# Designs tried in a protein design chat: VHH binders against q84jc2. Part 136

Target 1, 232 residues: q84jc2
Amino acid sequence: MSKMRNLVEEKFLEFYESWVIQLELYLHQLLIAHNNNTMSETELRHLISKLTTHHKAYYTAKWAAIREDVLAFFGSVWLNPLENACSWLTGWKPSMVFRMVDRLRKSRVVLVEAQVKKLEELRVKTKFDEQKIEREMERYQVAMADRKMVELARLGCHVGGESVMVVEAAVRGLSMGLEKMVKAADCVRLKTLKGILDILTPPQCVEFLAAAATFQVQLRRWGNRRHYVTHS
Key: E = the ipSAE of ESMFold2; O = the ipSAE of OpenDDE; V2 = 0.75 times the mean of E and O plus 0.25 times the DockQ between their complexes.

## First folded at step 8 (VHH)

Design la5 (framework vhh_8fcz_2; at its last look DockQ between E and O 0.01; V2 from the best seeds 0.00; counts 0 for: pae O 13.4 > 2, grease 26.1 > 24.2, SAP .744 > .668, placed apart)
Fold by OpenDDE, look of step 8:
Structure la5 (fold): chain B 232 residues (1-232), chain A 126 residues (1-126)
Amino acid sequence: as target 1 above (232 residues)
Amino acid sequence: QVQLVESGGGLVQPGGSLRLSCAASGFTFSDYAMNWVRQPPGKGLEWVSGISGSGGSTTYADSVEGRFTIIRDNDKKMVYLQMTSLKTEDTAVYYCARFPYSELWEYLTEGSFDYEGQGTQVTVSS
């Protein structure tokens, strides 16, 4: 049976496919910039700006979509199973990007002591923020089994018009809580990215963004090879 | 079970000093770098200081460099934060946190911090 998709899922699927294609194009540019070392600082900053704008566009679209149906993102049909398995609260885990910093090291990028300290501060902050959100999520999930939900569960055994309305209202309430948590997680993602880019030099930013984009693109490719996903 | 218990906080005037303590248990203490982090009122968590597993290496946030000193006692499984020249902006709940022992650059890619303690309140006010 073909998985039924709602309008939000369909629209975001289309958006995301286009967004990923553009990301691959930017990745190509990042790799060229990194390998040729002929670009000026101004040019590098411009490229970095394009990438940041691209990511901002993703979250703008995402936040618009989650206002309509946040639940769509907890079953993200636009992602393959591998991508979904690696997701944390509907996206990449913020602390994961520090693995990209490790890639910089492997590429013999020289970080000065001041940068290392700031990155460490950011890493700690990011990790604590993640854990805080996780605790809130846990609290929310436990709270779902409250008296109201139990009542709804009992009512759900009897199909009636009034029961359907009550259930829908309850689901909307739950969705509102989820939306808040998803937005909080996204804020941590964005703050983490911004923090890293503020600490790194333009050439280092290019390398970092290339590493991040490479990981995202490859994860999708690997997942697609293992699990064929039909989006038509 | 990993346990971290902070103590030593209190009310102090600007320019004053405090010494925080953290008692650790439930893991091989010397295998982990130890850190102090703090949460100012209305602000997010910020890193304050770290010390390597052996105690041979220390690092500080710019905001506390020259004022704070982190030390550890591996025999007692304790980590300390000596705070001097305290400022109003140092007001926060202070937490002790752990991560695997390595060089500072390796900390960037290592796993999760453990901060299971309740923290200790430090208030700097005239």
Scores: ipSAE 0.000, ipTM 0.225, lowest interface PAE 13.4, mean pLDDT 84
Fold by ESMFold2, look of step 8:
Structure la5 (fold): chain B 232 residues (1-232), chain A 126 residues (1-126)
Amino acid sequence: as target 1 above (232 residues)
Amino acid sequence: QVQLVESGGGLVQPGGSLRLSCAASGFTFSDYAMNWVRQPPGKGLEWVSGISGSGGSTTYADSVEGRFTIIRDNDKKMVYLQMTSLKTEDTAVYYCARFPYSELWEYLTEGSFDYEGQGTQVTVSS
């Protein structure tokens, strides 16, 4: 089998491979910090800043790329099938990050009552924002299907350049709507991440970031081991 | 089965240079990112530097950035740490380490790194 990838897919594949490799290197630094409680608060804050900067760089690159081709981010060529199966609107599902916090709380992280209250407030807000995006996506898909059915019927009456322009306009409309929803989802992801890191102490932040990076890196390694990818 | 053997340490004056080596065996070397970690006297482990499996990406602890260079040779299954502008605070036992395999749901474990070698002592003093 052979597959042609467009320019956006090729460019982002190269970016993402480098980005996740760098994330793995930062993960190694997090794991040493996590396993050895000898770092100063200043050192921990700097490490946390490196990770947040790295995540922001991902979204900066992503938002530039989706402006060119948002559809490349649905079933992405730079992700293995397991990673793609776990995607919600082109990324991790915001509400699921609280399951990771809950798991850490059961084993390694002791939270005071004030932190628990703030995390529950953030969980509710995150879930609300997530559901709002899901409802808007459903409305958009229904509206696009209705308009597409009308446009397809009209295409049956028109052939040639006129028909191509109508199809291209419909696709462009879909792409703009999807871009807005993907950016909205990414904003929820970034706000949720920032909110969690603001509530947790620096040692707790390192534990959380280590868990999150471990999950992402291991999901990629595990999924690649159990699957082959043909590039051509 | 996994073996990591460090060498090249020694006594050096402040401002001096030293090159550490790590010979790896018992695993598919190019599949693993490799790291240097160090243990200063009376302190816990400190991450120093890491390099991706291909060698295309590197990263460094703040305290060594601009002074140390990590290099790998996948044909020889070697990792190196070129150290320059050495300071007394660089005194430590240096270990070569790899990121180990773990289960997806057991993502945070003790012994997250394999550093089974004896390490190599670097002493920076007048």
Scores: ipSAE 0.095, ipTM 0.606, lowest interface PAE 5.8, mean pLDDT 80
ESMFold2 (binder alone), look of step 8: mean pLDDT 87; pTM 0.885

Design oa1 (framework vhh_6qgx_2; at its last look DockQ between E and O 0.47; V2 from the best seeds 0.00; counts 0 for: pae E 5.5 > 2)
Fold by ESMFold2, look of step 8:
Structure oa1 (fold): chain B 232 residues (1-232), chain A 125 residues (1-125)
Amino acid sequence: as target 1 above (232 residues)
Amino acid sequence: QVQLVESGGGLVQAGGSLRLSCAASGFTFSDYYMAWFRRAPGKEREFVAAITRKGYSTFYTDSVKGRFTISRDHAKNTVSLQMNSLRPEDTAVYYCAAWSPTYELFLDSSGYDYWGQGTRVTVSA
């Protein structure tokens, strides 16, 4: 299953390595802020803003890479898109972030009843946005299959430059549709993150962001472990 | 075999500058992230700065950001640390280190593959 990496994949992997290193540095700052109570509320808000900006930078880079080649982010999944009709587009299902909030409530984050209500409302909205995207992706996959069949029938009648143009148009249509859906899913992720940070107090945001950064750093560790074993 | 050799340390008055250099040999330099760590008297070794394989991204601990600049030269197989506006708290032995991307964490010093012997920097008040 190991495959040749294309230029878009290699460029984004270089970016991602750097991005996670900076996230690890921010995690260190978050843990210091939590453990020693050395920062004022203004300083905490500044740190939270740095983390928010850092997450936005991730998606900005991802969207640029997807514009170049969206299929690079699906790997071998693009060969079998119908099997993954319910899969989430190149990331975590946005509503699953609330499992992290729930775990923090069990451990150390104390939320007042008003915050719990607002988080539940946000969870419902996030699930609604997810279901909308899933429905649209299913419609797109059906339409894409129909267009592919028409194109194959037409190619059977043609040889030459115009047949190449039809194939290129179909590939462009597939890429544009997938790019649109991946970007929509990422926008739900960003909006959900912002919503959570708006509901939590600055100290609670620090704890949430520390948990999120820890998870992402560990996920990189798991990805590097698989890569190391596969290519060692 | 593998060798990382630091140089450029010494005694400097507060506010002064030093440039540390690290010469690498015995491994494929371009495959590795390069970093500087330091150990102050009575303290644990701490991260100072790092630079990616191609040199496009750099990282710094907060206490040195804006004052220190890390760079690398693939033609000479060297990594450098330009240290400006030095303070007495920058007094330490500075170590060059190399890290290949693995499952180990970047800031975990135990995950680095190669280390130099260190060069002493002393900043007088």
Scores: ipSAE 0.150, ipTM 0.632, lowest interface PAE 5.5, mean pLDDT 78
Fold by OpenDDE, look of step 8:
Structure oa1 (fold): chain B 232 residues (1-232), chain A 125 residues (1-125)
Amino acid sequence: as target 1 above (232 residues)
Amino acid sequence: QVQLVESGGGLVQAGGSLRLSCAASGFTFSDYYMAWFRRAPGKEREFVAAITRKGYSTFYTDSVKGRFTISRDHAKNTVSLQMNSLRPEDTAVYYCAAWSPTYELFLDSSGYDYWGQGTRVTVSA
């Protein structure tokens, strides 16, 4: 039942398992903070800071890993099929987090007009940035049937030392392009998250982060129930 | 045949220390995350600490951070909880639990695969 994993996959799997566990712990803290309303602003800011630091740690690890093997993230073995199905360029789609904001608006939390305006501006910008990346990805995918890929296909029919070197070089080239796009997508994610947190008050940030973390944890939960995934 | 057997509980004065131990048998120890939970009188069971399969990462509830340390010994198939600077509010029955990689929420006690019978810790003022 266990899938064969390369070294990058194994290392990141271990990292991600730990990271998710820590996220659950933070989620618990967020929920307590949200439900009790007894925490001071300084305490809330500290909690928010812990979460932001945690997310930054994920991307630090991710970027280190993709430098070694970006392809590992296009078949993320640490995710279940549901999580993978909901992935956009190896992660969450930036524009989706505005659903969390919308949920916030429908709750007891009142956003002032100035906040609403800024959020809408950010939404538009995020969507624009996503579309730019998608267009680039489309171009890249269409171009995959180019001379290099044809050559790879041809070489795949032959066994030889020189052929292997050529194939490796071609794969490296392809990977470099993918890495660039993944990093671009991650930048949009980080900018979007930062933008939202800069607009919201500390209590609102806590609610937002709780919603986001809940969604992530539940998605994983639902996916694991539906599809057995072996991570050991 | 699966067993988790806790030991090391007892009566201790506030500010004192205890070391709990859990001996695991009947399953592949290295395949499981291990955790400690506790149930105080009149309260629900709550998460205390957890450690990953290989022991590279540890997690704690906020109230015990800096005071408790969870560790595991693969050679002996044991998990330990070093409890320092104990407080009366730490009084509880402490349970050892094993968590499979497929389990979804490590803070939720309902999904753990295996549980010990618990060891009582009483901290006097």
Scores: ipSAE 0.135, ipTM 0.619, lowest interface PAE 3.2, mean pLDDT 88
ESMFold2 (binder alone), look of step 8: mean pLDDT 84; pTM 0.857

Design pa1 (framework vhh_8fcz_2; at its last look DockQ between E and O 0.67; V2 from the best seeds 0.00; counts 0 for: pae E 4.2 > 2)
Fold by ESMFold2, look of step 8:
Structure pa1 (fold): chain B 232 residues (1-232), chain A 125 residues (1-125)
Amino acid sequence: as target 1 above (232 residues)
Amino acid sequence: QVQLVESGGGLVQPGGSLRLSCAASGFTFSNYYMNWVRQPPGKGLEWVSGINSDSSYTNYADSVEGRFTIIRDNDKKMVYLQMTSLKTEDTAVYYCARSPDELYALFEEGYMDVEGQGTQVTVSS
């Protein structure tokens, strides 16, 4: 049967639509800050704080929703197919964000040697954490396949209410394991983001946050526009 | 209100092992990111390790990566630090510390106030 949209999915869809609109408004402020040579370090730090608070609000809402229905975040109804295709464990892949830093370094942002060294150290740590999660996910997928075999056998032997209980237990078991994996991935994302913002100066943070927000907004716009593209 | 009680420290030879414990009370333990910090002789506090609320994510300072393991037990409201391959540089008073909220340690470059007495770890021949 086709996927049904539940109350958790409807609530998060409404949240996400509002969240992206606010992200676009913050992007406008980031771009103004880029063009304004007279903004003080204090003003830049306040803007950066708004962005980090906005991201914290996203994860606060996400972690509450995951507790209720983590499966909703694998192929999310609030994302278009292009956005979903770019997801790694329900979000951006931590190691890939350094491509954006590399682009800024080559085009717009001048980094001193100390910053370059710290960014490389963070990149290595991020890749290490990412790979650890990928190994754990592989182990989990094997364990879930084993649980599926046991539950298929139990369902075949059971009558009525017992069959419903077996299916509900299987879904609960899957959800608990996936919730842990998604939270681990989100922790790596948050640590990586904070690490980058700690290494960069406030003007550089504004440039990075603008690039990240631009990418997310463009991915949403391009994915929605491409609904006329033929797919097999 | 919030109480964190550290124990399990002692004198150990280089290369040895210890397991530190932290008993927590006065808050909903299972909702918080928990940390170990340490104070070496004549130095300020330095962060050692952290663990998120459901143990799905752990993080370590470079100096202890691969040697220390942070563990939590939400049923017993305990945090542990399993220390192996100890070095003289690991000599310090070790403290357990709670982040202000689960995301705090990830987004705030924050001072973590020490809430317990700590436990002394001394690594010496």
Scores: ipSAE 0.300, ipTM 0.693, lowest interface PAE 4.2, mean pLDDT 81
Fold by OpenDDE, look of step 8:
Structure pa1 (fold): chain B 232 residues (1-232), chain A 125 residues (1-125)
Amino acid sequence: as target 1 above (232 residues)
Amino acid sequence: QVQLVESGGGLVQPGGSLRLSCAASGFTFSNYYMNWVRQPPGKGLEWVSGINSDSSYTNYADSVEGRFTIIRDNDKKMVYLQMTSLKTEDTAVYYCARSPDELYALFEEGYMDVEGQGTQVTVSS
């Protein structure tokens, strides 16, 4: 049986499906650029800019949606179970991308010492930021058993017409902290992405972005095959 | 009629502390990512710190990380920069600047318009 979806879920599902399709198109371009090495630096920079803009668009949509219902992103009905299992606070874990950078180092990509040093510094900072957010999340989770939750639980025992409004208000209050945490996490993601792109050369950026996009697309494909999900 | 008015600058010895303030008006303050930037003598503008609309995220230049703290008060339409362990290289005119949006701020830290008069911070023994 299909899960009941609210309006925010439906809208974002539609958006995400379209967004992934476009990502696949960009991935194709990235792979061509990477494999042929015939593009000029200007062309590569334009391609990188397109990808950056594409990612910005995702978070623009996401942040608009979480203002309406942040809880929708903790269920993420637009993702398959595998994608959800790999999710950290409603998205990719920022420190994960350094694995992709490591892959570049093991490939034909030669990073100069200065780049390696900067990447390591960024990795350390990213992990630190992740830990800060995780601690805040833990604190919030513990605090969930506060007066608001008690009130919600109390009202939940006798849900009537008048009680529904009170319950909704309580839920909104509880969602505020989650929204802040999600935004914080997203900021760390974006900062990490920008940091990496600033350190890498245009050709290296293309390779990195190709790897990242490949991972995202393949993860979705693998998950869909495994769970017989028709969403692409 | 956007206005950003910086204050709190002054002369301080190395290792000292200073707290800058920025009063904002003429726009919906709570919708904007706010920044501090500085212009050292003879140099261009340098991004120092940023804070998103709901204070859930703060960011700092590497040169000031661990020493400066950015804070905002949406009710008062104020943004603050607490500076500690000041160094001579922190000498600059400090400006408060708003970003078009939070996402833009994260990707384009170097591109901000200065709208205020700034406040002079001089660190000298």
Scores: ipSAE 0.349, ipTM 0.729, lowest interface PAE 1.4, mean pLDDT 89
ESMFold2 (binder alone), look of step 8: mean pLDDT 83; pTM 0.857

Design pa10 (framework vhh_8fcz_2; at its last fold request DockQ between E and O 0.81; V2 from the best seeds 0.00; counts 0 for: pae E 2.1 > 2)
Fold by OpenDDE, fold request of step 11:
Structure pa10 (fold): chain B 232 residues (1-232), chain A 125 residues (1-125)
Amino acid sequence: as target 1 above (232 residues)
Amino acid sequence: QVQLVESGGGLVQPGGSLRLSCAASGFTFSNYYMNWVRQPPGKGLEWVSGINSDSSYTTYADSVEGRFTIIRDNDKKMVYLQMTSLKTEDTAVYYCARSPDELQALFEEGYFDVEGQGTQVTVSS
């Protein structure tokens, strides 16, 4: 069962494939930096900056694409089913990254009390923002089932001229809301990421970013193997 | 011809409230991430709050979280800052500032240029 892809899907698929390849290259650099402990603070900061720039590039492309067709990101043909199953509002759930931070605490990384406190505060804020977005998302989803749409559904799929206009208007309304929610979610993601990076030392940042990137790359690989998907 | 005109400042007692306004002109307001920043006496510029172009996201400095609220009206080309539970340390000249790149504004709290004259807020007993 192949779905017809629109132009936005095709373009973003190509972009994402290239972006993931570059992410893997950066992951390799992160792992080297983490294992050798020979890099200076300046070098580590530069590496961190490269990664953050790479993520910025992703969201630049994403935000351009969602302006054209936000619904494409709720199908996300560039992701396998496992990746999609783990997605929250078209991306990683912001609060999930704190699991990576917890791993740091259980490893050889020693976080000082001040860092632990700040991370906890950030976690609380992140969860609050997630919930706020979820409530608003629900509002848009429920609004799709307005009186006109419910009546159309009841009458069957006889979409005449007026019916088509009603459906199109409803879809446009939903799409506008979804675009806002996706942008909001991305803002929370970026703010959370930045917050974590500001709390951690450069070596800790490298370890964190390596863990996060590893999880992302492995999740994709696991999903591809499970569903027998071959990517170029 | 970009203009940002801040207003609403004044003298207020600790615990009081104040609402600042910023009128924007000379650019496509709805495309910009907007910020409030402040400069306390003898100190540098400090980021206070930000709001994205479609108002779907707002963020605040820790020092003002829970006390300040940023809102915008794209039709009127206005940005507002509702301040409550004001403290003496909130004393500053307040500026509204636009960010040229919304994405960059999320990663850099100082990613703005001050273009207006600001409005003085003084919190004193």
Scores: ipSAE 0.815, ipTM 0.913, lowest interface PAE 0.5, mean pLDDT 92
Fold by ESMFold2, look of step 8:
Structure pa10 (fold): chain B 232 residues (1-232), chain A 125 residues (1-125)
Amino acid sequence: as target 1 above (232 residues)
Amino acid sequence: QVQLVESGGGLVQPGGSLRLSCAASGFTFSNYYMNWVRQPPGKGLEWVSGINSDSSYTTYADSVEGRFTIIRDNDKKMVYLQMTSLKTEDTAVYYCARSPDELQALFEEGYFDVEGQGTQVTVSS
């Protein structure tokens, strides 16, 4: 159980490091496209497709990993997810992406009124989907609390292998429910990304994807800096 | 043989309800994203709804949101479309369809490689 979680976590981190490096290469292409007004719409759509494919590859690897051990994705924050109603399942809250769209709109991206209306409709839909997942998580927290209480009582009355088997069964049940909820959250993230790319024009999509890639690359650099400082 | 067989269509008045069924065979049903698509008279295919392999995520065309519900039963290898508040615009042949890649299905409505023969739904006074 613990052994499988450590192996799955290590393998996914190796994948993620390679994935971010490739994202940096795509970011370079996005920045060139952003600064090059002579690229055709066909060329821009091809670049957007590369980014879309790269994001699908991320989720392909993630879903394979969570099928092996979803608990590996709950790290040290594990103790908090069941008590934080606003905590999100192993990732960015899907609707936070709209803050990036809002920032771009205030700086450079000029949106037509029809696009603004569609983006607001998508934001509402995304928040609705988030609320559905939050309600399901709340129900799951109640079920887990009841199961945990029963297991604590059993541990007080049991000795040895029977207690291990009950804990193992509870962990398997928790894992199946969490896997389902993580996949639901990822589906909302991907559907929201698709919706944004459908509403924006190809040049606007390039700008949005460049901003998103820049943020993800910066997060990696911030993590490395904090780790280095801690070990210094 | 990979096969999808739809049933449950019929004639219904506006405001009525129908439940469509799709029986799947010849593949590992529980691994696939499943869809309902429809073809209105004289028009091309229109995606209606999709459901991922473990039922954790469902999605709907804007025109049917709130009125239709997609459901699957992996043990029975069935997918259903519960239709309510039917309108004359819902008149179409409805097809059950399999998507070959779950992640791509989220990006492309109507992304599928296998469909059934269809079942006719007619909404008329």
Scores: ipSAE 0.536, ipTM 0.817, lowest interface PAE 2.0, mean pLDDT 80
Fold by ESMFold2-Fast, scan of step 9:
Structure pa10 (fold): chain B 232 residues (1-232), chain A 125 residues (1-125)
Amino acid sequence: as target 1 above (232 residues)
Amino acid sequence: QVQLVESGGGLVQPGGSLRLSCAASGFTFSNYYMNWVRQPPGKGLEWVSGINSDSSYTTYADSVEGRFTIIRDNDKKMVYLQMTSLKTEDTAVYYCARSPDELQALFEEGYFDVEGQGTQVTVSS
């Protein structure tokens, strides 16, 4: 697994580049749908389904990759420094999408009272789930500094037989703990996305997904432009 | 060969507690998202709670949030539903159900490919 680290990074980089290209194509379709008031509800639902399938493909690939090497997702080589700086537990912070929903709502009030109530309930639940994960991560970071971990790190300086096995078991334990936390965060992300899409009408879903994809694409472009200037 | 067997149902007074158990066999239990669903008398199936493969994520229907806790033991291939502060409205046949795909479980909360025989829970004075 550790000797496969570079292969995991290489494989996911190739996947991610293709995934982002397809996201940009879907963003184009979302913007056309939003600008045209001629698409049927069935056509809008089909487009929304393509986006949700695309996001599911990302998490399918991600969960396979983190099973092999979760550390590849902390400081990812397929993300620029700005994208990495904006990450919360290897991805977008679930509660941030409600700021996006709020901006769309405030630019033109299109949400009925029942939707506003359901979105607020979902926002509160999402923040509660985030805080639960953040407390777990804090406990994990504190545990890494405990006496047993310090002792195991010392053993890592002495290669041979039993000490190698003990160190390898500890590293496996650390990776499994991180994998569990990343999966918890991803579950909250997916449930938050699904919850928003269930509350919104198809036209509102298209607007939301277009805003989310626009932010993701623009963040990548801003980071790439700055990296290019800095790199030179 | 794939099978889910529920147990632990019974008659309990309002405000009481029960723990339901679900024994899984014939598949790699630790790979699957597991659910509890219920069917009240004269009503359709209602999803109650879900737990992902490694127990890192649990979710609950609004009607049971704060009262029920879903737990799994991958070594024993068991799913549990700890029910507290039971109400007459909780009266139902409770089923253990497997989601065919862990990611799909997060998007389509009503789709199961394996369901148990059920265990009756009656909340009555």
Scores: ipSAE 0.673, ipTM 0.861, lowest interface PAE 1.3, mean pLDDT 86
ESMFold2 (binder alone), look of step 8: mean pLDDT 89; pTM 0.902
OpenDDE, look of step 8: ipSAE 0.569; ipTM 0.833
ESMFold2, look of step 10: ipSAE 0.495; ipTM 0.794
ESMFold2 (binder alone), look of step 10: mean pLDDT 89; pTM 0.902
OpenDDE, look of step 10: ipSAE 0.688; ipTM 0.873
ESMFold2, fold request of step 11: ipSAE 0.489, 0.467, 0.525; ipTM 0.783, 0.776, 0.807
ESMFold2 (binder alone), fold request of step 11: mean pLDDT 88, 89, 84; pTM 0.893, 0.910, 0.863
OpenDDE, fold request of step 11: ipSAE 0.811, 0.778; ipTM 0.910, 0.901

